# Designs tried in a protein design chat: VH-VL binders against q86iv5. Part 33

Target 1, 237 residues: q86iv5
Amino acid sequence: LDSCSICVDFVGNSLNDLLNIILNSGVIGTCGDLCSAVPGGQIVDTVCDLLCDYVGVDEFIKLISDVDPDPIYICEKISVCKTNDNAAASLDLVQINPQNGTVGGTFTLSIAYTVTNTIATGQLAFNIIDPTGNAFGDAVLLVQQSPEQYTQQFQFQATPSEQESFPNGLYTVQALVCEGSCGSPHPNTYTLANGTTTFTISGADSSSMSGAGSFSGSSQSTQTGAASGSGSGFALF
Below, E stands for the ipSAE of ESMFold2; O stands for the ipSAE of ESMFold2 at other seeds; V2 stands for 0.75 times the mean of E and O plus 0.25 times the DockQ between their complexes.

## First folded at step 10 (VH-VL; framework fv_ciduvectamig_arm2)

Design m5 (at its last look DockQ between E and O 0.01; V2 from the best seeds 0.00; counts 0 for: pae O 13.0 > 2, grease 19.3 > 18.9, placed apart)
Fold by ESMFold2, look of step 10:
Structure m5 (fold): chain C 237 residues (1-237), chain A 122 residues (1-122), chain B 110 residues (1-110)
Amino acid sequence: as target 1 above (237 residues)
Amino acid sequence: QVQLQQSGPRLVRPSQTLSLTCAISGDSVSSTSAAWSWIRQSPSRGLEWLGRTYYRSKWYNDYAESVKSRITVNPDTSRNQFTLQLNSVTPEDTALYYCAREGYKYGAFDIWGQGTLVTVSS
Amino acid sequence: QSALTQPASVSGSPGQSITISCTGTSSDVGYYKYVSWYQQHPDKAPKVLLYYVTNRPSGVSSRFSGSKSGNTASLTISGLQAEDQADYHCSSYTYSSTFVFGGGTKLTVL
């Protein structure tokens, strides 16, 4: 693991705790006031203090309290994660298999992309939009992705849940390769490539949406190539 | 060397309050680098986190939704310990109760107490 | 049902490598989420094996390793030994300031 991945992991995992402390504590005067209130061990307090002290408590609170807080952007502002305004990539393949499936079935999303100028800190992300406009997705962090060709697979089972019912119809897959967080309005953020594909689900009925609430499916990813980082990231939108 | 030593009753009647104590040696309950949790284990539910207390310029608590209306976790700095109180217990609260130190954020419980089996029955 | 899904049991022979999975949502196991693993022998308290997905505390054998891919974390035990027979639990910290555990996996060494 590198310092950039550690920073993004810390900010992402602590964001809700930090927001809760800021909301409940009113005025926070020092980084010590904020960071000592974050639950956990010594390494988390140390990383919090380092990040907060580097930019100052007022700026750190502003970054965390943004309407659209962004762990990658925060870590770039602190200079732990690098940026490349000239990053470049293309999507070679966005493919879903099977193209026609059933509720409860397993779908594999395969994405191949070529980096042509280093992605310093960015994402490979996808959203799946169901026939009603409900979306779910996933992302993977890209750190210092050198010019090469890469492949990534994501799997999900179309198992109805409160968050996603998997209704019959046409689904749209949107895939993005980004410098910075995909979809973020922040500086040093670029959509480098995008692609879409579709698939269909048949065999479900309206009874799968009859309960209170919404449904979601599960997803899994496998990364190949010379990519850094090993985990999943954020859904877009 | 950090150790957690549990004490408290092993039999509690329904509708009463379950009270357990965790004594800390080798660390301070007011350490700003730790948090102090109660976790229980039963055959039907497995491991279940209940709540924690921690000090960051003041005392904070977090509680699991399943017990939030009935639970209190309190520090005692003079005795260097923390306590669990669970009100209005039922037989479903029968479990092996652990105290644990969260030595790192993100769910890493690096030190555990010996466990206290608590039975709730008439 | 547990918020994190683990296989109920797994078995292996001495010297074999085995892997135990821990699957959740992006809120449980996703990129920003750390997973920890615990070993529990009968009548003993759990013992932390891994934290921050991959890190081993001092005194934990290098035969234990961790990884994460998508919303699945994995514990791998290489060179399986008789003393590895135990229950294994995964855990994560959620954005709602709560902790969740997997249902546990009983490892049997044949």
Scores: ipSAE 0.006, ipTM 0.467, lowest interface PAE 11.0, mean pLDDT 81
Fold by ESMFold2 at other seeds, look of step 10:
Structure m5 (fold): chain C 237 residues (1-237), chain A 122 residues (1-122), chain B 110 residues (1-110)
Amino acid sequence: as target 1 above (237 residues)
Amino acid sequence: QVQLQQSGPRLVRPSQTLSLTCAISGDSVSSTSAAWSWIRQSPSRGLEWLGRTYYRSKWYNDYAESVKSRITVNPDTSRNQFTLQLNSVTPEDTALYYCAREGYKYGAFDIWGQGTLVTVSS
Amino acid sequence: QSALTQPASVSGSPGQSITISCTGTSSDVGYYKYVSWYQQHPDKAPKVLLYYVTNRPSGVSSRFSGSKSGNTASLTISGLQAEDQADYHCSSYTYSSTFVFGGGTKLTVL
């Protein structure tokens, strides 16, 4: 576990709590005022205080309160996460199985990529565009990814929900490997590679099903642990 | 749905202050999912973003470098509106002025006011 | 500040596909994904066509599509129609928390 991953994890998991504290507090004069209210115990408060004190409470609040807050950028601005403006990678395979499925079915997205210059802090992200143009996706954090070949799988069940009804038709999958947050407007952010595939959903009417969709993922490389998706991303395109 | 209605003078003398108002209906100027901008359009410069105001636990402003020394964008929560003040205007400030919403869902200017043509001349 | 460059004009016949480019520096178009496109008819305010490079708001025709490669974003209009005759503007969000617009492109449908 490294300090960059801890920072990104803290900001990503605490963003809603931080925003709620900021919104409901009239005056926040110190990092202690903000961070002592963040749930998660003494370790979380310590991480919050360290990050906040480094940039000052006003700048920390500005970073958190941006119209498009970005945990990776925040941690880079705080200098806990490193950047590499020369990071490089290629996408070797973007594959989804089954290519023809049904509402309620399970789809597995397999991505293979090769890093050719270290990704310091970045993402492997995907975006799925349904037949009506509605998009959803996920991303996993990449920290200090050395030059090597990597594989990653994501799974989802096409269960209709408020955010995605899974209509019949052609779906487009877009995959990205990035330095920084994919799609972010912030400095030190680069799309290193992208790739596309498609799949179809046909059969039974999707309006007869109800539920919430979820993503899960695993890593299949010669090193590193599994990266897991939770069904959300910061910058879809 | 959301609408932006502009008001203000259409003729301003050089060296005076240009003041425009944008009234918001169907949304709140203090919405944490929006930012409120002024954009102008002229034949010589095309569309030019001037500045914005938005609320995220406190009020923030961002201004274009070209006008930063002369511009103020203020919210008015009691009237649900926001204003543009541009000091020390010259004929180069003659333009069609728009207010616009930057919606969180779009990350872009998704709602525009009707436009106000402001002429700066003696 | 950095300029976004668009062609001054483009033209096409009904049914054709037309592409309008928007070129900037690596700090505005190439490394920022927040490129948006606006359509403006005469005497009207601009209307958003695309956001986040490729996404269409509800009510925008699927004939409008977007892409980005290197420091250039592109708006493509397929199946060109007479009502597409308008000015088209690109915009990017900069790393200094500001927006910049391209010079605009006048599309003429022949």
Scores: ipSAE 0.006, ipTM 0.442, lowest interface PAE 13.0, mean pLDDT 81
ESMFold2 (binder alone), look of step 10: mean pLDDT 93; pTM 0.952

Design m6 (at its last look DockQ between E and O 0.81; V2 from the best seeds 0.00; counts 0 for: pae E 4.6 > 2)
Fold by ESMFold2, look of step 10:
Structure m6 (fold): chain C 237 residues (1-237), chain A 122 residues (1-122), chain B 110 residues (1-110)
Amino acid sequence: as target 1 above (237 residues)
Amino acid sequence: QVQLQQSGPRLVRPSQTLSLTCAISGDSVSSTSAAWSWIRQSPSRGLEWLGRTYYRSKWYNYYAESVKSRITVNPDTSRNQFTLQLNSVTPEDTALYYCAREGYKYGAFDIWGQGTLVTVSS
Amino acid sequence: QSALTQPASVSGSPGQSITISCTGTSSDVGYYKYVSWYQQHPDKAPKVLLYYVDNRPSGVSSRFSGSKSGNTASLTISGLQAEDQADYHCSSYTRSSTFVFGGGTKLTVL
């Protein structure tokens, strides 16, 4: 596992704790003061110390305390993740199967994209917008993706949950390929390609149903081609 | 040497607002090396942290769940003080109220006010 | 009100060592190392004895020491003296950026 992926995973998992430690302290004079307070054991402390010592404790705190902290951006600023302002890609296919499905069914989103100039550190991301405007999605970290064709698949089951009831109607899928974090305003961030598709759901559960209980939904991703790390989250952009 | 001096009424009627003030000398309410809390003590509940305010690039406030719907803790930089406002009090809010500074780098109450015994009664 | 659990009272003879426990949860004592201890004599405000589990502020006797394991923190007082007779409170910073206190322990020096 490469240092960029390790950094993005560390910052992503520890950001809230780092911020809470910074906010609770009166004075943080060393990386040891900050990093020893982070829960997660010796490996987490070691990664924290290495990243913090490389930039210096004051700059590290500044990066974490940014109004819109971004794990990829932070790892780029400390030079553990590379950037390419000339990254380029196109979307060859955004396809969801089945195009007409049911509540409780499994949907597979297939994205094929071609990298024409290396994506140094970026994301492949998607949002699914339901008929009422509610959105959910996921993303996968892309590290040093050389020029080539790639295929990525995401699966989700349309199981109603508190976050998404899966009402009957037309759904819009949005897909993005990005250098940097998709949707981020930070430097060295670019939307390289985007695409859309649609699908419909018709089934037993309806948004007009009264007294419905809560349900749980989930998503998964699988990539064909060179990639490292993994992403998580809903409605990233 | 930092000192905290409390002021405010000692008797408040039920359903009214309890207001206390903590004046700071020897430090600043906007100090980025400190945070400012209200804590109360009663025989039935012991010490109970109520809430805090502090400045780190902007103002932050956090409140205990037990009072979060009724409490406000505000800094006043011009008078170098911070206040407690507890709305809709009941006799269960009768307690000895302290203000305190959190001045150590890992979050501990190192300076306390003298305490104000507040009785909620008609 | 995830109040930390302390014994209601403890006692010891002059010169002995005693330990006061403070048990919380994985969201407070078991999460960060922000555990602190306070001594309170009758009619006085609490005074900090330890912070960050085992650090002593200047002016606090080396007879006071602290430790933490899992969800339990401990205050140890060695060489008990008559003036150690007081109430002792533990406190923890939580994952939710709040503080919780223990119920307090009355120490009696026999």
Scores: ipSAE 0.166, ipTM 0.604, lowest interface PAE 4.6, mean pLDDT 85
Fold by ESMFold2 at other seeds, look of step 10:
Structure m6 (fold): chain C 237 residues (1-237), chain A 122 residues (1-122), chain B 110 residues (1-110)
Amino acid sequence: as target 1 above (237 residues)
Amino acid sequence: QVQLQQSGPRLVRPSQTLSLTCAISGDSVSSTSAAWSWIRQSPSRGLEWLGRTYYRSKWYNYYAESVKSRITVNPDTSRNQFTLQLNSVTPEDTALYYCAREGYKYGAFDIWGQGTLVTVSS
Amino acid sequence: QSALTQPASVSGSPGQSITISCTGTSSDVGYYKYVSWYQQHPDKAPKVLLYYVDNRPSGVSSRFSGSKSGNTASLTISGLQAEDQADYHCSSYTRSSTFVFGGGTKLTVL
């Protein structure tokens, strides 16, 4: 893995812990004071120390304490990730299959995009908006994506959960290709392309179990959580 | 040498507001190296952290979930003190109340006030 | 309903070593190293013995030591003395920027 990806992964996984450590501590005089408290073992502590020492502890703390901190932005500000204000891309395909499915079913989102000017540090991201307006999604980090055509697939199972019940109706998929973090207000951030598609979900009602003699009543689909993508879980943008 | 001196009413009626004051000497309530907490102790629940206030480029407050809807901890820079306000008290709020400084870079209560026994009763 | 579990009491003879446990969850004791221990004599405010698991403030005897494994922190008192008879409390900073205390342990020196 390259330095930019390592930085974004570290900050993304440790940002809340870094903030909590800063809030619990008094004046932190060294990167070691901050980084030794971060859970995750020696590798995490080492990455923390390297990044923190690179910009200095005071600037690192300021970036972490920002009211709207963003892992990609933080890694750009410390110059581990590059920016390209002239990045350019187009979306060639945003397709979901099946277009008509059921609660508990598996859906595959396919995205094809063409980079026409290098994406230095950005995202391929999607949101899925349910019929009630609730949204869920994910993103994949793009580092030094040269001009070329790319494809990416995401899968999820429409299993009701606390975060998304998967109601019956029309769903809208929004896909984005971005320089910087998609939806971020920070400098050097651009939406390069976007696209949409739709799909529908029809669920099954819970079965009423009648008395003696019934073996074949209606039933609910199996319960499985929905998850896909970059390891950050579901993201809303 | 840092010292914390508590003051305030020792009897409070149910449904009213409990207000306590902690005066600081030898340190500043706006010190960026410290944070200021209220902790109470009762025979049935032991030590219970209630909340804190502190300054790190701006003022921060954090409160225990059990009292979050009823508590306010306020700094007073001009008097160099901080206060506890606990609204809508019940007899279950009867306890020995301490103010404390969190004075280590890794969070611990290194200086404690003398304690104030507060009884909530009619 | 203390958030951290300590034994209600422990006892030992002078000169012995004793250990007091403090068990929490993966969101407090098991997450950060922000665990602290306090000694409290009757009618006195608590006094910090250890912070950051095993750091001793100036003036605290080296007979007090600490450790942590998983969700459990431990205070060890070596060379037990009569004046060690007191209540002992553990505390942890949480992922939610709050503090929690154990229920306390009464140490009796036999």
Scores: ipSAE 0.235, ipTM 0.636, lowest interface PAE 4.3, mean pLDDT 86
ESMFold2 (binder alone), look of step 10: mean pLDDT 92; pTM 0.949

## First folded at step 11 (VH-VL; framework fv_ciduvectamig_arm2)

Design n1 (at its last look DockQ between E and O 0.76; V2 from the best seeds 0.00; counts 0 for: pae O 3.4 > 2)
Fold by ESMFold2, look of step 11:
Structure n1 (fold): chain C 237 residues (1-237), chain A 122 residues (1-122), chain B 110 residues (1-110)
Amino acid sequence: as target 1 above (237 residues)
Amino acid sequence: QVQLQQSGPRLVRPSQTLSLTCAISGDSVSSTSAAWSWIRQSPSRGLEWLGRTYYRYKWYNDYAESVKSRITVNPDTSRNQFTLQLNSVTPEDTALYYCAREGYKYGAFDIWGQGTLVTVSS
Amino acid sequence: QSALTQPASVSGSPGQSITISCTGTSSDVGYYKYVSWYQQHPDKAPKVLLYYVTNRPSGVSSRFSGSKSGNTASLTISGLQAEDQADYHCSSYTRSSTFVFGGGTKLTVL
């Protein structure tokens, strides 16, 4: 993995702990004082120390304590992730299969996009908006994506949970390709392309609570080796 | 030298609100290096942390899950003190109540009040 | 029922070393390094002995030392003295921004 991905992963996974440590301790005088308290073992401590020492403990705390902290923005501010204000891309395909399904069914979202000017640090993101306006989604980090065609798939089961009940009706899928974090107001952030599609859920009771939804992502490229993002959770932009 | 002095009633009826006050000398309730907690001790339960208040960019509170729906801990900057309010008490809330300062940057209680034994009974 | 498990009692003779364990979970003792130890004599408030697993406040004897491995923290008292007879409590800050205490250990110096 590259330095930018390592930084974004560290900040994303440790942001809550860093904030909690800063609030619990109050005054922190050195990077060692802050980073030694972060859970996750020796590798996490080393990454924390390197990033914190590079920018200085006071500036690092300020970036973490921002009102709207953003892992990509933080890593750009400390110069381990690059920006490109001229990044450009288009969405070639936003397709969901099946277009008509049921609660508990599995849906596959396929996204194809073409980069026409390098995406330095950005996201491929999506939201799924249910008939009542509730949204859920996910995102994949894009680092130094050269001009090329790319594909990504995401898969989810429509299993009702407290976050999303999957009511019957029309669902809207929104997909974005961005430089920077999609939806962020921070500098050097741009929505490069967007697209939509729809699907329906019918014929089942969506009120059952069985568990949390999850997402798996996979990607392939015609130029360089494919990478995949996968995991569980919910993301919104 | 930092000292904590507790005050408040020692007998409270069931369903009423338990209120205690902790006066601070030698430090400030608004210190950005400290946090201010209430801890109780009973023979059956031992030491039990209840909640805290502290100032960083603004005032914050954290509360134990067991009492979160009933507890409030408030600072009083003008009197340099902080208070405990515990609503809807039952006999299970009978305990020796301490206020304490979290004065080390890594979450330890370095200064304790003298303790107030509170009995919840009809 | 305390969140952290300590032995109910421990005993030792003057001059010996003893160790008191404090076992929690991956959400408390095993999560942050915010583990502290307190000594409490009868009718007195607790007094901090150690914080951040190993750090000793000014005025605390170097006979008290601490360690942690996984979900278990340990307090070691070397060169036991009669005045060490007291209750000993461990505490941990949790990943949920709360504190939990052990049930306490009564140390008897024989």
Scores: ipSAE 0.332, ipTM 0.676, lowest interface PAE 3.2, mean pLDDT 87
Fold by ESMFold2 at other seeds, look of step 11:
Structure n1 (fold): chain C 237 residues (1-237), chain A 122 residues (1-122), chain B 110 residues (1-110)
Amino acid sequence: as target 1 above (237 residues)
Amino acid sequence: QVQLQQSGPRLVRPSQTLSLTCAISGDSVSSTSAAWSWIRQSPSRGLEWLGRTYYRYKWYNDYAESVKSRITVNPDTSRNQFTLQLNSVTPEDTALYYCAREGYKYGAFDIWGQGTLVTVSS
Amino acid sequence: QSALTQPASVSGSPGQSITISCTGTSSDVGYYKYVSWYQQHPDKAPKVLLYYVTNRPSGVSSRFSGSKSGNTASLTISGLQAEDQADYHCSSYTRSSTFVFGGGTKLTVL
């Protein structure tokens, strides 16, 4: 509902389209030329025009294409999102349940954190690293998080896909709470706290990845648990 | 006036590499307001976009999924031209090959070469 | 096979209007506004008629007009003339930064 969240959501959802339009057209002289090409209807065009006109088309294109594109940073440079260089927080709990699961099972990641100085615009982010080093994850936008204790949950189903096979073995979870985008080199960004945990997957049947899975008594599900946020990575299973 | 002039062999043996060249006059291959494509035409598939090269902040390439594993399109700034390399050709690659420019305001192919009929046969 | 669907042929009499459809998906025709139309006479390279759905390059007659709704784009030719007898191709820029073409439509002027 707030302007910062609207900006971050717009940029996050439209960044690839904006880049494609800029690259396909080359030189763009007005915000109208750029924004009218963005798919998503009149509301999306209006938000695009407002943000682009606020900083000017040349600066908007520069933020999208010449700077490491980062929705939070872009919205901070536009002055729609605030920064706090003194933001502070700690991670109280990083917990995954079950700690020992199976391929196709559902896992719930619970993160508890305490803000001790307001997070103006930041993220709660996580990565899950499989036994082979392949990673996937997500993030949730944090806007004006006052000093309090907070809890967030993420769910995924360990259903093999082209992006993640869910091999048997030890998985590592890395969680971060940040002012700005986690891991970003941009100004006004800070990792405020981090935490880790682990879990294991012991599968009943990983042979289904060869394209000829067993059907008697079990099958791999392609359905995923709920995941939220304007993060990166790939779909959870 | 912008012109595209094609050159290259018209007969290629199966399993070899098809190589075509498109020379540009009246524009630059490094123009930040253009992109440079190869498109082919056959009775069985009609017009088929194959790929492009273009300069913006660096050189970029985009390729059609159907040929992505076998195609390269390269600029040559010193000769003001761009090339098509299509590896491991089969008779199915027999077609009339065009080079084309995508201009700034068009988002479309506004300048075409005259076409080169390439036959892939033993 | 072509990624975009066009009728194989259409016909009309001089002076009539005809419309050629081009149907794709939400990842191409239905995604961006980069839809273009080309006229091709025998033994000639295609010539752009319309770009950005509705725009005509310099020198293209106002008899050619375009529209798009959902996943379908349309080329309308009004006041048919004998020289309009040709093949017509549609093209769309895709969400994946590629171009796709329709299978082409042979227009016969009766």
Scores: ipSAE 0.331, ipTM 0.677, lowest interface PAE 3.4, mean pLDDT 86
ESMFold2 (binder alone), look of step 11: mean pLDDT 93; pTM 0.952

